# Ledger of designs, part 1: VHH binders against Formyltetrahydrofolate deformylase 1, mitochondrial (PURU1)

Scores and structures below are computed, not measured.

Target 1, 298 residues: Formyltetrahydrofolate deformylase 1, mitochondrial (PURU1), of Arabidopsis thaliana (Mouse-ear cress) (q93yq3)
Amino acid sequence: GESLDSSVSPVLIPGVHVFHCQDAVGIVAKLSDCIAAKGGNILGYDVFVPENNNVFYSRSEFIFDPVKWPRSQVDEDFQTIAQRYGALNSVVRVPSIDPKYKIALLLSKQDHCLVEMLHKWQDGKLPVDITCVISNHERASNTHVMRFLERHGIPYHYVSTTKENKREDDILELVKDTDFLVLARYMQILSGNFLKGYGKDVINIHHGLLPSFKGGYPAKQAFDAGVKLIGATSHFVTEELDSGPIIEQMVESVSHRDNLRSFVQKSEDLEKKCLTRAIKSYCELRVLPYGTNKTVVF
Positions, changes and structure headers below are counted from each chain's first letter, unless a header gives other numbers; Kabat numbers aren't used for antibody chains.
F, E and O stand for the ipSAE by ESMFold2-Fast, ESMFold2 and OpenDDE, each averaged over both directions (binder to target, target to binder). V2 = 0.75 x the mean of E and O + 0.25 x the DockQ between their complexes.
Where letters were taken out, [cut] stands.
The coordinates of atoms that the task and the answers printed are left out; those that the model quotes come from them. Centres of patches stay.

## First folded at step 1 (VHH)

Design a02
Fold by OpenDDE, look of step 2:
Order: C-alpha cells, then sequence, then structure tokens
Structure a02 (fold): chain B 298 residues (1-298), chain A 123 residues (1-123)
C-alpha cells in the first residue's frame, strides 16, 4: 500500500501585528523571532522610531500556518512580548479568521459618504460589518439608500434629536456592540460623556482641511479665503470639536473659476474617498496614536 | 505647544493646607481632563486626582476626603486643594492633561505633564 504522503502544502494565512512601546534595543528582533519561531514568514515590516521621542512603533505583515500557530496562541505569544516591553499597544489581526469590525454609521441629512461607504462595502473594499445606520433625519423607505439597507438587513435608526436632547443614551444603547463608530456628516457634537461611555474609537469625516477650516461651513470659509487647495479630513473624535488626531487628509486644487457650489461638490468627493480610506486604514491596523494629538499611519 | 505650569508647592506642617495651581496653555483647556500626580524620589509617579472636562472628579483612596480637585476654564487652570496634609503626602506634584483614544479595543491614554511643584509636609 503506497502511503500517499499527500504532503498537503500547509495553507498559510496572512496576519498583521501592530506594536507600540517605549523604545528599546531588540524589539524588532524579538517580534520577528516570535513569528519565525512559529514557522511564520514576514512579508512586510514597518518601523517608526522618532528621534525626539523614546517610542517604538511597528507594523508587521506575515503569513503563518494556523495549524502550527493557533490563533489564540498568536495572541498569547505577542502578548508575552507586549508585557515584556510594557507595550501600550499590541494588536493582531488575522483577516481570514477574525470577525470584521462592527461599526455603526451616524449621519445627518447628507448621505454622500454613506452611499460611498455602502458601495465600497458591497464591493468588499470596506472590510467592516455595518451593524446599523443612525440618523437624526428621517428618510423615505423608497430611497435607494433605504432599499439598500433593507436588502442587506442593516437597520436604519431614526433618532430625533433636539438642541436640548441629543439622545446620546439612546445612541449609546444602539452602538454598544460595535467596535468603532463612523460619523459620516453627523453634524452633531458628541459629548465627552458619550465618548467615555462608548469607550471606543469614533472616526469622523470633516468636510474641510483641518485644522484650518473648522466648523460647519468649511467650504465657504475656504472660498472666502481664496484658497487654491481644499480638502477633507478624517480624524478621531475627541471632546474638542474637529481637533482629534488626524487619520487621513485629501486635497484638491481649486481656482478662481470655481464657485461655492463647485467647492462643495469637490469637497463631497474628497470626503467620500477620505473617509473610506481612513476606515480601511484603521481596519488594517495602519493607524496608531502618536503623542497627544497625532497618529502614525503605516 | 502644550504647556502646564504648576505652582503653589512649598513647606507646610502636618495638618496644614496647600493649594496647588496648574495653568495650561497651547490647547483647548476646557476640552480635556486634567489631573494631578505625585512622585517621591525612587518611586513611581502615582495618580492623585482627576477632573474631567465636564467636572467629574476622581480621587485616589489615599487622598479621598482631604484633597479636592477643581478647574477654572476661564483661567485655564486646574487646582488641587490639599487639606489635612500628612508627611506621607510629601512629594513632587505634577499637573497632567489627559488625552485618550482606543485602538482596536485597547485603551490608550497619554498624560502631558508639567515640571512639577514640590510639596513638603513636616511632622
Amino acid sequence: as target 1 above (298 residues)
Amino acid sequence: QWQLVESGGGLVQAGGSLRLSCTASGFTFSSYAMGWYRQTAGNEREWVAFITSGGRTTYADSVKGRFTISRDNAKNTVYLQMNSLKPEDTAVYYCAARTYTVYSGSKYEYDYWGQGTPVTVSS
């Protein structure tokens, strides 16, 4: 009986690890060895060690055999290293095994970002699980967006808000099981209490180039200022309005031939792309906090 | 640039009181939680009190009932009223501004510190 040594070539799957700690000698070696010791192969390794700060950031992409290196053990092994170096961040993602990030989308009346996100999501270009859409505006059921949501089983929650009552508790209840939130032109300020209560990341798209054009009318500000570049900014939400760490920015040239309408249109286009990119980067563990109000984006 | 400048430290007798002040600049003070830490030589810096942007306060057990943290947003200043001081309260006190975010479920907190003000409580 010929022992069909079916050498089934181990199926290697991709993983990502991000690491943040105080700078120390040998961190890269240790992290690399961790992967190698388990038969993993590093495909990419990015490191950021600023000159003026004693901090270490890294992001690695690797492939590994999940049979040889079980998912739980992957976490354990990296956690051991994290403990050794007192890491502030150590996160592993294995996209093929790990659940997609659950998100909720908050928006107001404008839905251009939502539409874009849904399209990208449908195309598999936005690796998230959209749990719900929350808005302070009611939408007719026969709209393209609403039909899409219904078709895909994504609930739309109309949460009527007033100046006096932002219904943050209600929103909190709706999003409690999400991994992070996305504000897609929500146009409401989330309170510090909400942010603390939620306790997870909130990503916002601002329809201007921060920090220069804050507030609700950045296009007009830009237009009035006679700028030659306009932009959109995706950032983490903090208690301070439009001041959180920036994740992504996109810009476009404008000219004297542009009017306010064209500014707004161009801005909307930038917003869509910028937000989508930011979310993708976040999901791919490319975004890490840096300092008090910055990010490292690998 | 973020700046925190502590003041009010000094020598005080046991049972006495001091009021520390920390003046902030370079950021929107009212939007950030502020706190106080203290550190003795050879020891790790320990948390003393925090006050959120909304005015919610939290205290270490060791200072509860004796210390009061407050803030004046108009002055960009956070205060630490220290009453019933004990020799054990002797330390360098640091003002802190807290920033925080979450990354993939992990909380990341960063405190920006002042230079500190020394407090000595004599027996």
Scores: ipSAE 0.006, ipTM 0.202, lowest interface PAE 10.7, mean pLDDT 90
Fold by ESMFold2, look of step 5:
Structure a02 (fold): chain B 298 residues (1-298), chain A 123 residues (1-123)
Amino acid sequence: as target 1 above (298 residues)
Amino acid sequence: QWQLVESGGGLVQAGGSLRLSCTASGFTFSSYAMGWYRQTAGNEREWVAFITSGGRTTYADSVKGRFTISRDNAKNTVYLQMNSLKPEDTAVYYCAARTYTVYSGSKYEYDYWGQGTPVTVSS
């Protein structure tokens, strides 16, 4: 039998496809023809071919009728093209159908990034499922953030740490059912063994414009040094501290008119915005690895 | 689609040297971190050395100061220079490639392994 949807206008839904392979003639034509042959309509198409690298990157946004082009057939059709070109990466997301990415949020004492992410998540502006929040600092149950977490059924895990025991096996167990991790001002250094054991992406926020100001840099020191430009950097975590591929950077001017309080507030505002934007770009399939330590961000 | 081929293994006397090579094909070598591992019969593979796509290196304590990992992106090859070899270094040596994952569930975001090259160090 015919559905009611068949008697009225079709409901078109968005799809996103990212593709990464060695460069070859005809890739764009093949990918776009795949979408068009199924009645899909491309709304955006980004391509990057790096100079002297013989590599092709693309990201397409399209709309389609999921009755005419079922979700599983979308996978099969793009997989056929991926095999033809020996693709290094071929990923489809259909946000209205596909499960949201599951994340855990890690932090230490400062919670401005956590609070911003929780509010964006509540407002539907961050398309993730938050499985838990993990911190090496205990928080009183009567604080705004703890009440928020309880109200929304998000576990908070206090994992006390020392220099000799960062309790990384405990953290690995807590995050085993996540798609990626977010370090929202987690001030413990994750070991190479943790990163290998987790095996998925970890995204951090750093106070400052990397590669400058690696490590900790208290706001008062920057203020006393008379800097005229402050920033924040969100990047993938690797074994080397603050050296992983950069996803997003934000910058703001400061001047003699800023006191320490306004300086700190501007810095915190940059950090929370920068991290949130990086996570959104990642979830929208805009971030791809490039070269030795760089990213393409479509 | 992806291949790692190790070479350069063999029999060597204690105190001697060998240079292992691992040549990659079917993928963009310069985007990958590379590692060397080794395995003796009946044991799990043991990590030996690691080199990032940017050329930064780390080593297991048992080989530090004796082994050097390096890469040549123009030749799609990673090397392990093994000096001052000991009988305890006897193993099958494996090359591996790893990307830092950007998207969960990508078909091509897995570790890839070579088939191994045997190294025997006689006393």
Scores: ipSAE 0.014, ipTM 0.252, lowest interface PAE 8.3, mean pLDDT 83

Design d04
Fold by OpenDDE, look of step 2:
Structure d04 (fold): chain B 298 residues (1-298), chain A 125 residues (1-125)
Amino acid sequence: as target 1 above (298 residues)
Amino acid sequence: DVQLVESGGGLVQPGGSLRLSCAASGFTFSSYGVGWFRQAPGKEREFIGAISSSGGSTYYAVSEKGRFTISRDNSKNTLYLQMNSLRPEDTAVYYCAAGLTFGEVPTSDYEMDYWGQGTLVTVSS
């Protein structure tokens, strides 16, 4: 009887680790050794050490055997390193095992970003769990978007807001179980209290190239200025309007043959792509805060 | 605060035995390989030996093999060095060190992350 030693080749799965600490000698060695000691293989490693700032950023992609390196132990091992270096940030994601980030989408009347996000989400190109859509505009139930949401069990919350009452407490209750928020043309300013109360990251898409074209009418501003490039900006939301750290920017050329309508259309197209990319980057642990108002994007 | 505190040093006669202890605090001791070093007056610090985080593996310098035994008790966050057949040339300050090696035995100074203040061992007649 030939003992079919079915050498089941260990199934290796991918992991990602991001690290932020004060710069020190040997950090890369320790992080690499952590992975290697458990039989993991590094597929990619990126490091950022600025010249005039004593900080260290890294992002690694690796594969490992979850039997040899259980998921809980992965966290423990990296946490030990984090403690050693007093890390400000140390996060591991194992996409095949870890739950997807839960997000809520906030929007106003315009739904071009929402539609794009839903399409990408459906196609598996946006690795998130959409918990709900919140809007200060009511939508008919028979619209394509509403039917889509219903079909996929994503609740739509109409939250009537006024200048005097933004109903932030109600919104906060709806989004309390999310990992981060996405503003997809919400066109409302979130208060400092809301941001503090939520306590997690909020990503916004601005339909202009920041910091130059702030406010509600960036396309018109750009048009009037006679620019040859327009853009969209995805950034973290702060208390100050359109001033948070930038995550992603996309641009497109325009000419004297363009009119305001074409500016708006081009802007919308950029917004869709820019926001989707920003969210993806965030979920892949590519985005880290840097300094007072910047980001490292690996 | 991370601390490694050596104890058990002192005066011993040639041929005698001594057991050093190193008490660790302020970090996850069980995750670290730990080892012993010594430095005699006017000499460079030298590696004696080390033990893996689990205690399953040990490594000794060739010069000390057979006389010294390293062990650890993770439940007590303590590293031990049993020294037998001591010689005058063993007179030195003995240091405990810990390195995050993820199961491997640290064998070099650069692999160590934390150091004790040392304990003096004097072998004299």
Scores: ipSAE 0.042, ipTM 0.446, lowest interface PAE 3.3, mean pLDDT 92
Fold by ESMFold2, look of step 5:
Structure d04 (fold): chain B 298 residues (1-298), chain A 125 residues (1-125)
Amino acid sequence: as target 1 above (298 residues)
Amino acid sequence: DVQLVESGGGLVQPGGSLRLSCAASGFTFSSYGVGWFRQAPGKEREFIGAISSSGGSTYYAVSEKGRFTISRDNSKNTLYLQMNSLRPEDTAVYYCAAGLTFGEVPTSDYEMDYWGQGTLVTVSS
């Protein structure tokens, strides 16, 4: 039929839907028809069905008119399909309408990951709200990072910790209003009680290619050993140290031409890029649990 | 068979000085940051100060700055604590500790992998 307001272009906005269920015939057809029946258009569709495992994962990107398909109706329509297939996971995000994920950042002494995340956040390339920064190290108020935090109204909380008291109850209170937690070189181990009390995802950055390089080693020692590859791993935190599902890994070649300064700089660059990419992927719903300790990353 | 053995403790008068030593064995001492802690009777253990693996950087608890000096000799696998202007409130068991630092100065007791048995320092007339 004839458009009533043909002089005004429709406002189309992006949506993302993630779906996880037992594999069955016709899932993609039902999901795509849901979008199409409401006048939406699919711009991308990723599917993973693992071999010898009867599960289905998908992530769709689409555009739609929120006047014709209101945000609450999007939820209802996908929920109907989720119930039909007994889905284990069905999540919709509409970035232009939905609130950004709220995060807190934890770190110890080294701030290269924090600084990178703050810069990406300021540039609009990290779609989060940062509620606070927490550290077990006090910082001078005249540093670049502290002035940045003050300028943007982001609280910095110094939490002096000891081996006998990691102040985890204080940290839990500080992060209670967050959607997930980011460890940006927080060099203290979070207890199982903390993880249970927080009850939401915690994402970490590790220097090295897990699982083979658990723990930490001095950069000088790795340099002197003559390694040819360095790496970084971003992963979910579980009770077992450095063993949670991996989200992102990055590698960089090094050679005899690297001095200690360039070697350290490459290592820090890997860590900050790896963590930032992992957080972005998580916020875009690209990271899905898979099996016992794996992920699908679309 | 990692060991850290403190020595040099004893009785001193208020205003006096004392030098503690910590002998390390069974690990690569020069790869570790090392530091001193103390525990007064009826109090929790508290950080005094620490020194990086190379000896190039030191960090002191704010309350102890200016009276205490930490140093190390990697050729002798030994950490030192020079204490000056001692007060009765400095009476405590003093512990040496070592943590793998990746070039940083360890400042928290749970950054420490190894601990000594302690040496008693008593400051009284």
Scores: ipSAE 0.000, ipTM 0.104, lowest interface PAE 21.3, mean pLDDT 85

## First folded at step 4 (VHH)

Design h05 (from a02 with Y108W Y110T)
Fold by ESMFold2, look of step 20:
Structure h05 (fold): chain B 298 residues (1-298), chain A 123 residues (1-123)
Amino acid sequence: as target 1 above (298 residues)
Amino acid sequence: QWQLVESGGGLVQAGGSLRLSCTASGFTFSSYAMGWYRQTAGNEREWVAFITSGGRTTYADSVKGRFTISRDNAKNTVYLQMNSLKPEDTAVYYCAARTYTVYSGSKWETDYWGQGTPVTVSS
């Protein structure tokens, strides 16, 4: 022909696949053959087989030609293998083709996690689309965070709550078109009915190292108790308060040289970093359930 | 293959006590979190209590302080000790083994249910 083909851009693009099933002979061979047979090039392959368990986990990173191996065929080919092994999880992401995960952020009064996530998102370091921010606290429109949200077209929804009415039906409507929720210091407990109605993952940030320090534990109480380590935990939300599978934990030392203000600052810095890293790991398909309440984080 | 069998239900007067048992077979019981749920006529099944494989417990507000969940991994059995029973505790009680999945929009997912054991609390 006389013109360039519209498929002239056959540049290899990255793909990621995670797999979780009962352990069996030949899983790695089948998964790697699937990729290689389509001309894909495996750049990294992580496997975890727990001791004294009959389960298999893997995460592969590869590059491939999407003209030669179309996106829908990638799904079908991995689904065939998933069915063969009765997989509990088999998920493929192709970041250059797939839409980013859509999330909503819920918070109460404290906004340190929200601010960090917005900055990372703006810098292209958090691979999500933020559909809205929901809070049970009203904020002045001239604050930095509110101006940021307005500038970027991200709605802020003030949903006034009481102890008798958490307004969960209103929140469900606001978040129905999201892939998962992020609780960025949302101090209301989501009910089992909310979690059932939402039906997707909810990721929380908790002040402290779970399972210790469940529930609210004001920084003043920890400061007065003289702790020498502080922490933050990001975990999946279940009906059981602060008991869902942990995604990320971070720690920092404190001492007698920390006054209350520096203690609080260190705590807030841990929380924002911990939550942001957990969200990134989730979006990069690094997080899989393990055992009763654990995770594999590749 | 996987089986959960509840027992210990019955009729009891308000203020009384019952102990429910749920015996598991066909899977590695000690690897799974277990829960108790209950259902009244015409209503959705509601969560009552949860216990992890490590023994950590959580309760619905309506039963906190009155009910105690426990497990004996050697006997493949989870228990619900119900004290200070009220007529509103009347329900069919179900034992469940719980798992969790991710990325498909799931959270804790209850994979296996028992057949239920009726509890009636008379006023």
Scores: ipSAE 0.050, ipTM 0.451, lowest interface PAE 5.1, mean pLDDT 84
Fold by OpenDDE, look of step 20:
Structure h05 (fold): chain B 298 residues (1-298), chain A 123 residues (1-123)
Amino acid sequence: as target 1 above (298 residues)
Amino acid sequence: QWQLVESGGGLVQAGGSLRLSCTASGFTFSSYAMGWYRQTAGNEREWVAFITSGGRTTYADSVKGRFTISRDNAKNTVYLQMNSLKPEDTAVYYCAARTYTVYSGSKWETDYWGQGTPVTVSS
């Protein structure tokens, strides 16, 4: 048996853990010990304990030896702690080992968010597996986007929708194997039944600052209101339109010299960045639910 | 429901040896440091030995060099090999599942306790 040369520094790999439970003494200690006891090193630790709520949130980044701490045991060890505290959330991700989140992208005619996402994805800056693109708009096969999708083996599903028939069952079938959905200017309202049927998170990009500018024309609303800041909002989709917990917001200054066109252009630029950041945050376990309508974003 | 069951206690002569076992159920054994405490009548429970989930061991000064703690994760069992026993080692020995915090000044927090096994060392 070849003597494993003890001189080879163990290859440490990164992991992330998020935790949500009722506040209690010693939680951080226990979580830290869990990592340390297995020879792991904590690289970062963030905690949120609100003053008026008896809740505890944490996110840790650590490195560990997968030989010393097998991936399955990582889950088990943290799960034990989760059980101890009755945690509402305890999730570990090991990016180098775990499969990337599978997502589907839903969009309508506008593709600025899609294009941005695909670029980021290609560059490795969006850690997801895109299973498919679904749109209620037909696109020519010779477009840059369509060629890109074809080249990468990402199917494009044209799903013709009407006000009377949103074909939600068909969409549900297409996305059943995804981990979460991304609405990239889909501009269709998903029903409560769909959301319940899907049963996983749906992230939307809204082309305005919520909650102030809801609906389909937030740029116009903002322009008419004479605001000096416009923005985009990424949020979880709920049954109530444009009302889900907010994940990310980006803003840009505007002035009296701006016109509606420039508002829209600026908004689009914000949208694609905002959505990409939101997705990244989500995949990195930075986003946790806080209460009924808020998020903790580490 | 979680359970810790100690065994192996009994009467032994001074200088003798005894091996205690503690079997865990109802929780993820590998996630916990395991330890042994002992308690005499009228006194506070004192820690004897700990073994982390990673296998690092710690001993009280009074038992260092004489006692050895070990664990078998496959069997969900922690052991305490007690050698060179002294009358002063007479106590009820308790198994505990604990978490050791490396950041809190070597404090152990106990999550689960066994019912204890008596050890009597005769002169």
Scores: ipSAE 0.000, ipTM 0.197, lowest interface PAE 14.2, mean pLDDT 90
Fold by ESMFold2, look of step 6:
Structure h05 (fold): chain B 298 residues (1-298), chain A 123 residues (1-123)
Amino acid sequence: as target 1 above (298 residues)
Amino acid sequence: QWQLVESGGGLVQAGGSLRLSCTASGFTFSSYAMGWYRQTAGNEREWVAFITSGGRTTYADSVKGRFTISRDNAKNTVYLQMNSLKPEDTAVYYCAARTYTVYSGSKWETDYWGQGTPVTVSS
């Protein structure tokens, strides 16, 4: 047939690729050639090669035409490169095509982290699907949070717990279809059996700068002690309390000009911002395991 | 639970052929890339061949032109056709499933291994 000199302008979409392998010459060139050969354009490329280690980490952000480079072919092309280099990790995300991560949120009495996450989620700034909220505290149905959850069709599960029965089997059943869990001030310690049974990442928020203080440290105590610096830490949960790999930490100065209300507000603001940033970084494939108990965060 | 079971190993004369099979159960086989590896006593496990979920194949230089990897998703089976066998191909051969998915949850990537099938090539 006849050729018409016109074409549909491509719709370019973003993709992210994370790669972790033994360090070798030419890895960046190979990965970038893969993208460029398919007409993709790299917008950002982060690389980390730690000193005295023979490992390579990278995260690339690129745009591409999914008609020219179909989603399944993207996987195949990177799988081939991953095999060539014996990669420990090779993950592609295409946010506009791929399903969002599904999460459940666990909390106890304090809801400032939950509220912040719900607002960010509603504003489109937290790229997750929230499957449910689980708490060991019951809440009245006419509160702002409960009305928000009902309006958006997010189940709230009250799971009453005691020290003798944390009801972890019930929680496991509720969260079986999630990609990871978020502890948004859940004050019960998850057992090793729970963590093994769940088998996926659990991300927590701690109200201090780990590892300096593990466990509870109420804001009132810090206020009365006259501290000048407060912090928050978001980290992966392991069997050791408050000891898992750190994802994000935040700090803020406080002074004698803070009364108890402003001090508590600053502490809560740190916690909610720290947790939200950690979750966003995780969902954007910026958090990579590093060594036994560390992370690379691009 | 995951299971990978290799079969088809044995004793063969140099220049001969063998076909290894690896049958998978307990997971969605068609979603996984599959590989063959081999190991001789006292040495590290060596990659041999790899096939993506979409059927693209790659081979170690030592076996190119002699070995062919293939898969049958209806039978949940990956194969390694080994031709023109040499005494140097003597090893325990392992099947592996690798997952490089968009969603890995609490893990970045893990490999799953079979128990191995021994292959001996006599001169």
Scores: ipSAE 0.000, ipTM 0.307, lowest interface PAE 11.9, mean pLDDT 84
Fold by OpenDDE, look of step 6:
Structure h05 (fold): chain B 298 residues (1-298), chain A 123 residues (1-123)
Amino acid sequence: as target 1 above (298 residues)
Amino acid sequence: QWQLVESGGGLVQAGGSLRLSCTASGFTFSSYAMGWYRQTAGNEREWVAFITSGGRTTYADSVKGRFTISRDNAKNTVYLQMNSLKPEDTAVYYCAARTYTVYSGSKWETDYWGQGTPVTVSS
């Protein structure tokens, strides 16, 4: 009986690692060796070393055998290197094993970004776990969006807010188990206390090109200014309104033939794409802080 | 059926104190934020204080430092301790459960309200 040595071809799975530390000789070698020593294969490696700053950024994509390199050991091995170099960031994601990021979506009346995100999510193009939708706008249950949320067991929380009461504590309670928040045209200012209390990243979509067009009416500002380009900006939320580090921007040409309505429509199209891309980039570990007000986006 | 019953209202002199209570029944009290509102004749109902299921509190600016909201989950009761009362605090006070609307599992649920308890602060 020929023992069919069923050489079960090792199932290799993908991983991603991001690294941020002070620049030093041999970092790439050490990180690469870490993967190779465990039988992993690097598929992609991106490095950023600015000329005027003694900092090192990297992002690697690799495949590995989870039997040979257990998930917990992956973290330990990279952590060892992180400690050696005093790394500010060292994060590994293994998408096939790790839980998807849990997020909550906050929005107001406009739902174009929500709709886009839900479509992408359904199609598997937005790898997140949507825990809930929070809005200061009440919606009828018979809408397409609400039916969708119901079918997928995603709760919709209508939180009535006023200028005097933004209901931040209630919101905080609803989102306490999330990994990061997404503001999809929420149109409310989150306080520093909220941000501090939440303690995790908040990604916002601004319906204008920052920093030029801040506030609630960027399309009108752009229209009045006679610009030939309009845009949308996704950024991290800070205490200062519309001033957080930028993650993604998209632009589109406009002309004298456009009116305010077309400006708004074009902006909406940019917003939903821009936000979706920003979220995806974040989940794929493509986004790192650079300085106090910038990002590295691999 | 969801029920909220307020108590503790009455007449008090300026500078005095009152403690309002709201007892809930018919739902899982501990899972919901609770709040107090007040309304005067001819005016809209305004929020006064909230307490989340986790015990975090928020107050209207007009009552900060004077009012304290608390809850006892074992008793299904939310309280509003009102100190240093002013004539402008005169209103009917309402207890509210589920200070947000929830849509989940084919249920769209809004806030539930008590019948209110009147508070009169005399000068």
Scores: ipSAE 0.000, ipTM 0.207, lowest interface PAE 15.0, mean pLDDT 89

